Miniprotein binders against q9h3h3. Designs and how they scored, part 36

Target 1, 235 residues: q9h3h3
Amino acid sequence: EDGFTAEHLAAEAMAADMDPWLVFDARTTPATELDAWLAKYPPSQVTRYGDPGSPNSEPVGWIAVYGQGYSPNSGDVQGLQAAWEALQTSGRPITPGTLRQLAITHHVLSGKWLMHLAPGFKLDHAWAGIARAVVEGQLQVAKVSPRAKEGGRQVICVYTDDFTDRLGVLEADSAIRAAGIKCLLTYKPDVYTYLGIYRANRWHLCPTLYESRFQLGGSARGSRVLDRANNVELT
Short names: E, the ipSAE of ESMFold2; O, the ipSAE of OpenDDE; V2, 0.75 times the mean of E and O plus 0.25 times the DockQ between their complexes.

## First folded at step 5 (miniprotein)

Design L7
Fold by ESMFold2-Fast, scan of step 5:
Structure L7 (fold): chain B 235 residues (1-235), chain A 81 residues (1-81)
Amino acid sequence: as target 1 above (235 residues)
Amino acid sequence: GSMKEVRIEIEVGTDEFEILYLLLEAIRFLKEGAKVTIEIHGDNPRWLRKLAELIAELLREAGFEVEVEIRGDTVTIRVEP
């Protein structure tokens, strides 16, 4: 975190989720329309709160692409939140294992690879590559933040169905690398997001489960993936 | 830096193609000099033992050193390059 409280970050995330999204939905829109849509809505130019000089005059929370086979399943978030409150009052230790078990019990299994990039050509190019991978079926769903009022970094989120499915997480990483992405990637289970667990939380939990760093040559994969929770190299 | 180690988990219900893919990945990591640990979880003891024996035999045939440990519903296969 860069000088913001966990409460501020949670409020900002909730506002973005509630505001309108710009969506390319490959389940209902032909893949041939993607390039025109990407040209119309480059994330470096789409503004968070709207501007007559930008592609949008109204607020936009997220820019998203849904794959042809995408079937959203957020699980039992309400049950997860109730169980989390009970856990906090129970006196039981709050550990990565305990959160993993809550997530499994309530089927809140989705997670995401995150990449942070400055507004500009490299962000727009990276997003276009990810969006094409989604529409081509190599990734299931992705979203990117619009440009904030100040010129801070933007985030691309690439989702997987199940953060406990290590192979699926690694396959998503490979598809991101195949799209030409070379920056640091971090993977965060959505259970941490739903429970408001960010960096510097009071339980000293690391919300990042995996890290991916680009490595040139030698391996069938273009990256080295580390399991941050267990300090084990997966690739 | 620590030794390069890779952990692979297989659960009952994993299809044969996914198991094959994970084994090919294990062999690739072993050829790169990594130590590989394969943990198999299952509630069918006969399936669990047969799968573990097959995996151990394939890896030994490929020239790797393999140790197998069975504890309850879990088999741990430790493989050195």
Scores: ipSAE 0.000, ipTM 0.071, lowest interface PAE 24.5, mean pLDDT 80

Design L8
Fold by ESMFold2-Fast, scan of step 5:
Structure L8 (fold): chain B 235 residues (1-235), chain A 81 residues (1-81)
Amino acid sequence: as target 1 above (235 residues)
Amino acid sequence: GSMKEVRIEIEVGTDEMEIVRLLFEAIYFLREGAKVTIEIHGDNPRWLRKLAELIAELLREAGFEVEVEIRGDTVTIRVEP
């Protein structure tokens, strides 16, 4: 990873999807085993490409927890990509609305709340809270990146089934906050990732749909969620 | 297969967004019936192998026939429509 910049993080994410995952699957594993699993595989210590001194000797792409009711549905990604190529050659405007239409037509609806934390106790504590919320049924599925070879922040991803379901997106934010998370969260639909649309793109699209900030001060608990595209506060 | 062939080159230091753009360009030409050859040049064997594995898997998932050849500092990915 010599000389890789922030722009190379997406290529690393693609690599991570292809490598083996460490999974706690609540559909087949008793919830009572979660604490031992979290102790065995703290994300600050699990290394991306394996190390005899870490919990893993072989590469690990992601550390994931699946909820009891989790049912994966990635949609028709191939159909989405074909339609995207046709859209680009058609000369039709490329807008958030046209991408939303393609995502709905091809059932590529999943999205995720993201948080970035430095390796260490704070990351491991945050992940444990999220993992417990998944196993207890407040969230559907989550994953966290392993420790990179040269260090840097790690990411926790908390998925929702449908990025067009605003209520579901907000409910996931509430569950993350209830788990004790106070850092900045950003929400991204997976359709943008599959189509290669990132922060700087030729269509000037913002792949981040929502931001959540912890509400500061006093005894009040909650968050402020902003719709980035419309500059509208949702909470 | 058709008589049409397209070559795409990726070098160490190529921006990640440019790599993704080139992959979608490859898929476009494959759907047009062309054979596509992707050559990746790099002096980091770990990065080179990992990137090649990702590209090959993405193209196989898209329904194409993929052959990968590693020779020194170059990986050649040959793709049939």
Scores: ipSAE 0.000, ipTM 0.104, lowest interface PAE 21.5, mean pLDDT 79

Design L9
Fold by ESMFold2-Fast, scan of step 5:
Structure L9 (fold): chain B 235 residues (1-235), chain A 81 residues (1-81)
Amino acid sequence: as target 1 above (235 residues)
Amino acid sequence: GSMKEVRIEIEVGTDEREIVLLLFEAIRFLKEGAKVTIEIHGDNPEELRMIARWIAKYLRLAGFEVEVEIRGDTVTIRVEP
């Protein structure tokens, strides 16, 4: 794990957040328009920095779908960051439990299931399935990265509102599996992102809280979900 | 014989992609043990503060300690390796 690579990925994510997003917002747009929107903006063809030959001539940071019940709540990020600075100054041990408590105290509870897929038909099909699940109410919100200039895998992020709510996290996993997704999924709380905790970090913390692996025939859910922090199988 | 020190200048209105590339360069220098100073210039105080806040937040999220100083139409961001 290279710290420079993690920082590079964080920088790219921040730039993407600042660039315009292509959004299907089910709170204001009829569900009947989703299929046309998905056909217009397949993530394997939408370019990160724009190309007259692609669906977009201007930069696109993210392609997103908001569910009807989606209500953004980032919590008190400023209070979280101040408390984090105080914790570091205190010299107290920094552990997953300490971060969990800071997140709860400041209501910074959102997190996301991540899947990485190569550009192509399988990515577009996976995204369409996720987008439909969001519009139909099985998931709250999701986004997918556009195709980068240098190529590489694209990421689909499926958000839940509370990473401490195991049932909610597991329900999102089930909805992703029901959409036909079979690849490895990893779950990361947004609190780690706000505090700058990536794979290579000075506290040696694992930013992945849950891991979901597809299991053929053995599970009624279609997957096995592991709590990485406590090394406990949840399903 | 002196410690390496790198200065990066950014003008308000610079493309976000170019700023990201400059931040990648800043991190490369920090990883090599250099001190990095980023000076942001702009006549619009709100845009100046917005860009400075974004850059400082980015570097803090990357794991660096960041000092910010406002002097007229310039914000200076100082980062230690």
Scores: ipSAE 0.000, ipTM 0.153, lowest interface PAE 17.2, mean pLDDT 80

Design N0 (at its last look DockQ between E and O 0.65; V2 from the best seeds 0.00; counts 0 for: pae E 3.4 > 1.5)
Fold by OpenDDE base, look of step 6:
Structure N0 (fold): chain B 235 residues (1-235), chain A 100 residues (1-100)
Amino acid sequence: as target 1 above (235 residues)
Amino acid sequence: SLKDELRELLEEIVELAEEALEAIKEGNLDLAKELIRRAIEIAERIIEELDDEEIKKRAELALYLLKFALRAIEAGDPKKAELILRWVIKLVRLLIEELK
């Protein structure tokens, strides 16, 4: 993986964001309809480009569930990008602290827990658990990537309002675990996504701030959360 | 060579995208749309001439984004078009480097 891969992934993510979404909005749709909607659009069967025989005939960028308290607030993404371009041109060192300050300045504070799962029952089951947690108000918003033509892992994203709010990040982890999710979770600020900072970025920045590992027989949270920047366990 | 020609066409896409960005900033949305349409046409031609599947996939993504930029302008969201065009420029520049 090289810098090109990071830019390509960013461009693909942008394309997915621009394509139509399949959305269950709990603000306008009764919770009793969730199960039927999940059955209609299982993530493992929904295809990115609307392949023949898929539940969708048209391209789908994401499958999403919005909770009752969901309010879209993306901040000043355009200002963020302009500042990022200026920063790159300046030749100043780029650090996680720099990105944090940019995010704060432009109010781009959202972040997400990420889980990567192979297409199939486990993915669909995980998604159903997350979707219920969103509709029940334990989580605010989540999305899952549709199935790609080439296959590969699909990603579930569970959002928090502020990646700088450690408590909120940890509460979301707990809610995900309570929903029955046992896989590895990584937390990524949206600012990293908007700036095209992925695992193979040219600045060698770690794109994830936190890692959550499920713990058998452990504490009430059922996970250990690691602050990757400081290499400190938070739970 | 074919590679040289393809690189020149990709460079033209970059130029058109940059000009479209400037046109958007100036409020000349009609010019921006025209420039993007030209870039789309060039991108389609390039894709037809690409034998490498990975490079072709990347070019297809650039084309897809160009079409989104056009739609964004048509939808009354020129700022979104600017964002998309910046990514197109980045992506196409990477393609140019791969074809050297």
Scores: ipSAE 0.414, ipTM 0.786, lowest interface PAE 1.1, mean pLDDT 90
Fold by ESMFold2, look of step 6:
Structure N0 (fold): chain B 235 residues (1-235), chain A 100 residues (1-100)
Amino acid sequence: as target 1 above (235 residues)
Amino acid sequence: SLKDELRELLEEIVELAEEALEAIKEGNLDLAKELIRRAIEIAERIIEELDDEEIKKRAELALYLLKFALRAIEAGDPKKAELILRWVIKLVRLLIEELK
């Protein structure tokens, strides 16, 4: 069952990536237009496949905001995938360390903080806060899934450019918390996504590198961040 | 049985997708598009006759991806179509195994 679920999720992600996206691009659009755009396209109302009563009549794969400094650079994904296939047939051990080295070698260094929220005001408010942080330069790029037909939680992805830069990842967490986000955050390097490595994988790899939990009266940024690989609190 | 007939139709989709993938590798894009269109027709028929909601969702995803593969060839990106077709084959084979 776990294998079937993982491949289904990968296929759904592929379909969403290939459908049109709704994008606010701060590199070409004045920041003063953001609030109107957010009001027009709340993620709880934008539908995955286009419903008559929604803001969109056509499918939408993702809703995204690009910051002023956003530079699309996925790295050598094709080389990464080829090296991954070679590694699997080589008999060498497959560990989090080898995945990390593959990502470094092929310059596939991006990763993302993830949060899952039910459709409604809380989701729309969280997204608006993240979008403002991106346009203001505290974050570089974020996206949110549209509303699914059967309902259920939606996901906000907040990207960082280098998962090996622990300080940069923690600074993004702090910026997310400054936007008023209190829910659980998990961090996943893009290398795992590009290789199709999900929670239930045959190598028992954990794609979640960090977890962040909000706490009152804790650290200055209001988070407790756990390194999942070492079970060590970073904050 | 009805399950056996469904499995045979799903296996035909796999066969057509595999043949389309080989046609792309040989540069025969017209043949690949024809094979994908035939797979789409079979998938649409299966979806119309399904009453199991979870199986139907998986078949609909395969259909959606077949349409993306066709669009990728039409847009001049047959390498993208190859990737999509390999995923269609994986999904449909998992569905066939679930029905045994």
Scores: ipSAE 0.290, ipTM 0.699, lowest interface PAE 3.4, mean pLDDT 87
Fold by ESMFold2-Fast, scan of step 5:
Structure N0 (fold): chain B 235 residues (1-235), chain A 100 residues (1-100)
Amino acid sequence: as target 1 above (235 residues)
Amino acid sequence: SLKDELRELLEEIVELAEEALEAIKEGNLDLAKELIRRAIEIAERIIEELDDEEIKKRAELALYLLKFALRAIEAGDPKKAELILRWVIKLVRLLIEELK
């Protein structure tokens, strides 16, 4: 049963990646146009499969903002998937360490901070803050899921180039907090997404490497970051 | 009975998708498109008869991916279609297991 849920989530993610995206690309579009674009496409109203009553009549996989310096590099995902199949048939233990090494070997290093929010004003406001941080250069790239047919929470993903670069991961957390975000954040390397590592996976792995919690007073930092893979407090 | 008939139709989708995958591997894109269209027709008929919301949702995702595979071949990207068909096979196999 666990394996079924993980595969289903991976397939839905692949379908979203293949469907058209609504993109604000700061590399080619003036920053002054962002507020109008955000007003036109609030993620709480954009529907996954299109609806004449929503901002989109056709399917939308993701709503994304690309920073001025954004240069996509997904690494060797095909080689990663082939090596993953070989690893599964080898009988070798599947651990965070073996997945990390697989990612490094195939240059699949990107990762993302995740926040899950219910459709509504809070989601739209959080997304607007993140989008402005991307366009202003504090973050590299971000995307948010459209509203699902079945309802439920939507996800904002804020990407970093290298999940093994602890400082870069922490700098992204700081920028998210500076944008006014106070909810729980979890960090997931893209290698886990490509390999279908989600909640209740068959290998019983934690699907995230880092966790960030906002702290109300008593701390010099606005958040506490825990490295789940190494069991170390980072802030 | 009804569950056995549904399982047989899902097995036919898997077989068609596997044959389409082999057709792509051999460079026979016209055959691959024909096989995918046949799988789409079966999936559409199955979905019309499904009352279980979870099973219907999973079948709808598989149909959506089959249509993507067809469009990928039409757009000149058979390697993308190959990846998509592997996901279709995996999802439909899992759906068949749920019907045991």
Scores: ipSAE 0.273, ipTM 0.686, lowest interface PAE 3.4, mean pLDDT 85
ESMFold2 (binder alone), look of step 6: mean pLDDT 87; pTM 0.875

Design N1
Fold by ESMFold2-Fast, scan of step 5:
Structure N1 (fold): chain B 235 residues (1-235), chain A 100 residues (1-100)
Amino acid sequence: as target 1 above (235 residues)
Amino acid sequence: SLKDELRELLEEIVELAEEALEAIKEGNLDLAKELIRRAIEIAERIIEELDDEEIKKLAELALYLLKFALRAIEAGDPKKAELILRWVIKLVRLLIEELK
């Protein structure tokens, strides 16, 4: 992430989406096969562009697990992009509220909890926990980035269907914590990704809506969730 | 200078990508593929001349996306190629700025 511009990050994300994915699809694959699949494709060893020494010889954009009830719905992304262009041309203020309205109008509602971890055992262990929660039905879908050519942190994304459904977003956080995850989590709506809202965006918008911190010494499911836009603690 | 020559070649890639985008919109997929292949050839030559690691990475990403756009057209998805080419144009414009 260091040293990249917002446009560069968006282009890399698009390239990853276009490359082949390694998918465990619980809709068509028995849950009993998950442990073998996780052992074959640990994210710390799967390389972005392929390597004879890794589990993959060809490029891999993402490693993903689809839950049994997973039903993809990206909404009207084309309509969203046209409306975004019109909004920018209009000179009207670009705010979180405006982006929320565009997302609702065009049914682009999905979002994700993000966690960034260095390659290694902790990343692989965290991913295995998330993958099991997806296959067991506690989460809907998740993906993890492969190891970058130059190294660096990898990201696990855990998706929810509707970023405007605060209770659903919090329920996903609880499920992540129940899976044993203790690192910092941030929540980003997919509309921000489609419109190129990253850390250093032109509109000075906070790139995430929520932040979750594990409660040390608390319940196994315990976390503190902050609404970053309103600076209000939700839990 | 070498910098000026590289910027001129990058501008040629932008022009080829914009022409390929127009060819897709007009339904001339054969022309679009030819223009993309020419852009790929220029991009491969440019990458050989770059020694700054960050700039070279961005150029390699642009080349990767050009190859994706070509494959998308070949796979019967010109709308996907259109989206990819728009990103190529953005990345190459960033490269031009870095070489000023």
Scores: ipSAE 0.070, ipTM 0.545, lowest interface PAE 5.5, mean pLDDT 84

Design N10 (at its last look DockQ between E and O 0.35; V2 from the best seeds 0.00; counts 0 for: pae E 3.8 > 1.5)
Fold by ESMFold2-Fast, scan of step 5:
Structure N10 (fold): chain B 235 residues (1-235), chain A 100 residues (1-100)
Amino acid sequence: as target 1 above (235 residues)
Amino acid sequence: SLKDELRELLEEIVELAEEALEAIKEGNLDLAKELIRRAIEIAERIIEELDDEEIKYRAELALYLLKFALRAIEAGDPKKAELILRWVIKLVRLLIEELK
């Protein structure tokens, strides 16, 4: 990851979105089938481009679980991209506020909590916990990357409908923690993903809006959530 | 030099991808597919000659996207192929800069 350009990471994300997905859809599949599905498709073993020695012989872009109430709305991504090209050509400053306004104008509001884990038991265990929380209704939708050709860390993405709804973002963090997740989480709006905002981007923007760290607080377990742009603790 | 030869082949891929974009805009999908197939052949030859694993990995992504663009046209989605080809051009141009 460290040596890759923002453009390369954006292209990889686009390719993954276009390849077939392995989906457990709780809207049409009984919850009792989840454990067998998780055992069949552990993310540490599913390969990005297919391998006869893995659960998949064909490429897989994402492994996903859709909650019973899942209703996707990506907004006007084409309009967003056209406006982004116009903004870059205009010479106007590119800032988090400008991107936020672009996203709102084009209704590209979804975002996600990200966790990066090495392939292995901890990844598969964390994914199983998230998947169960989605099927049980505590989270709406999630996906996890398959094992990359070169290896390296995999990512679990837990989505919320509106990155501008701070309360909703924080509620998702709480549900992730309740599912037993203790690793570092960062929150990224999908507008940043569509526009190729990653580490070392051309505009030197922080690629995430929030950071969540697990902690023991008083007599209750929880997390501290930081607004990265303003350096303000929200919890 | 070998680097000059590789740069020339990468420039050819960019030219083919740009021509394929124009063919799609003109509604000539048969020409677009043929241009993409030619770009794929060149990309496969280049990848066989690359020793740098990082550069090879980036070139393989561009090849993968070229194949995806071809399949998108075959599946009746030329607008998706246009988006993919624009990304191929960006990635290959970045790879050309690495070789300077």
Scores: ipSAE 0.334, ipTM 0.731, lowest interface PAE 3.1, mean pLDDT 86
Fold by ESMFold2, look of step 6:
Structure N10 (fold): chain B 235 residues (1-235), chain A 100 residues (1-100)
Amino acid sequence: as target 1 above (235 residues)
Amino acid sequence: SLKDELRELLEEIVELAEEALEAIKEGNLDLAKELIRRAIEIAERIIEELDDEEIKYRAELALYLLKFALRAIEAGDPKKAELILRWVIKLVRLLIEELK
């Protein structure tokens, strides 16, 4: 909707996924090295295509941190994509329920909290807080986009392993807020990403399952989390 | 006009990508690679000659996908190249429509 169609967004995501990633992997790297790595590769300075003066000389698709407990399991993505093609030609209705069923059937259960920030200190500080939470074990895995050629907003993605596990999704939201994040968060199951279903898609599907708003009040920070599918508050 | 010339170059990319897709389906991977390399050359020409940042950005995305399709064939994964080429065609056709 911001000058791109769903097809452009899917193509852009494909290109970024295929380029190299900058990864801090807590499974193989001591936690004491994290602060130096963050200082070397701030997301506001790492460029998508390796611009002169960047810390990276080559393209970078994503900057990522893997926690010690991270166990990669994307599920049956190829089977999911094949079933999606078959569903589209079957004449059966395409609804959020059919997407959920496809994701469960093919074990593509991961999802992510998303936040969008302009390049600069606020982005770098937010990313550093998230990265520390991942290395400390409060979160499993996160990634942040590099600085785009046009210099637009960047995205931090904080993953959970099962979007159907509401408690796990809410615990990740709480950990994100504990890291000092105050901006709007939206939650998108990975099934929508793998099928190229973005906002303004032709099926009018809403890829956002949950919305989290920072709530300042009382003696502690918290969140107001809305279930977008049922239009009900969870907190 | 400049707009007509740009549209013609983009149409040529689509035609080359469509021919490359058919070459892959026929098992003629050498031809597919040649066609993709020609599409890459045209995309690079477009990028160098353009002053419209929106068009240039989209052409650069198409160029990256063309390069990934070529790499997929070279890596022995022509099915991945077919998927990528279909996305290149969709992306460039959308750009052509915006230029009308």
Scores: ipSAE 0.220, ipTM 0.651, lowest interface PAE 3.8, mean pLDDT 86
Fold by OpenDDE base, look of step 6:
Structure N10 (fold): chain B 235 residues (1-235), chain A 100 residues (1-100)
Amino acid sequence: as target 1 above (235 residues)
Amino acid sequence: SLKDELRELLEEIVELAEEALEAIKEGNLDLAKELIRRAIEIAERIIEELDDEEIKYRAELALYLLKFALRAIEAGDPKKAELILRWVIKLVRLLIEELK
């Protein structure tokens, strides 16, 4: 049952990635248009399948904002997948170290801070803060899931170029906090997404490398970041 | 039984998807498209016969991905189609296990 859930979530993510995206690209669109775009496509109202009365009539996989410095680099995802299948067939133990090595070998190094929020004003406000931070160059790229039919929580993803760069991961956390986000953040490498490693996966791998909790009156960063693998605080 | 018939049809989808993967590897994109179209037709039939909403949703996801694989080939991205088809195979195999 756990394995099925992980694979199902991976397939849903793939389907969302394949559907059309609503994108604000700061490289081609003036920053002054961001507020109008945010008002036109509030994440709490954009629906996954283009429901009647939604801002979108067609399916939308993601709503995204690209910063000025954004350059898409997905690495060798196909080679990664082939190596992963071969590894599973070999019966060799699969560890977080194994996944890290696969990611490095195939140059699939991107990762993301994740926040889950209920649909509504708080989500739209959080998204607006993140989108502004991306357009202003404090973050490189972010996306948010559209509203599902069943409702439930929507996810905002804020990307970093390299999940192995601890400093870069922490800097992104700081920028997210500076944008006014106070909720729990979890950090997940994209390699885990591509390989279908979600919660309750059959390998019992923790899909989250880092956890960030907002702290009132704490350090200059305003958050406590925990390394989940080592159970060590980084801040 | 109906479940047995549905499992057989799902197994056929797996076979078609595997054959489509091989066709793509061989550069026979026309064959791959045909195989995927056949898989789509079977998946649509299966969905009509499913009463369990959760199983139906999973089958719909497989159908959705099959359609994406076809579009990927048509768009000149057979490598993307391969990636999608591998996930289709995984999903459909899980459905087969659920229907036992």
Scores: ipSAE 0.414, ipTM 0.796, lowest interface PAE 1.2, mean pLDDT 89
ESMFold2 (binder alone), look of step 6: mean pLDDT 87; pTM 0.875

Design N11
Fold by ESMFold2-Fast, scan of step 5:
Structure N11 (fold): chain B 235 residues (1-235), chain A 100 residues (1-100)
Amino acid sequence: as target 1 above (235 residues)
Amino acid sequence: SLKDELRELLEEIVELAEEALEAIKEGNLDLAKELIRRAIEIAERIIEELDDEEIKLRAELALYLLKFALRAIEAGDPKKAELILRWVIKLVRLLIEELK
């Protein structure tokens, strides 16, 4: 991860978005079919570029589950990009606040909780839990990366509609924890992805807004959530 | 040196991609496809001969995008091909820089 530039990460994300996705769509598919679909396409075995020895012979960009209420809304990404060009040309400071305002102005509000896991049983088990929560209505939509040629960790992304809706972001975290997930979670708004804000960006911005750490034991909350932008504990 | 030979081949891919962009701009989609196919052939040969796994991975991403650009033109979306080719040029230039 540290060996790649922001340009390589952005290009990889673009390629994954353009390749076919394996989708379980709860809007059109009975929930009773989910377990068979999860068994057919475990993310630790699905290969990014296809392999006769894997579940797929052709490239797969993402493995996704859409909830019954899923209604995609990307906002005005074109207008966001134009405003970003203008901001960079203006010489004005580039801060989390200015990016937040651009996102609000252009209705680019979606964001996602990210978890990174090594290929194997724990990844497949975590994904199954998330997928069931989506189909049962506790989460809206999620996707997981296939196994990359270079190896390394895979990522599960759990989306929320509005990164400025703190309660909604926290409710998604709670649902992820209720699904049995105990690893570190970080939250990234899609505006950062569209504008190329990754680790080691030239503006020295933290690439995530929130961080969630599992609290071991019998806490009703199950996690501690930190707002990294404002350095405030939310739970 | 082997490193210098590799850089020359990568520079040829950049030149072919830049010429393909100009062909698309001029509405010559047949020429654009031919130039992209030439770039793909060079990239495939480079990848087959490479032992450095990180360089190979980056070259494979560029090859993958070149194939997407070709399919975009074939599907009637030359504007998408332009965007993809600009990314190919950027990635290959970064790879050339890494080889210094």
Scores: ipSAE 0.180, ipTM 0.623, lowest interface PAE 3.9, mean pLDDT 85

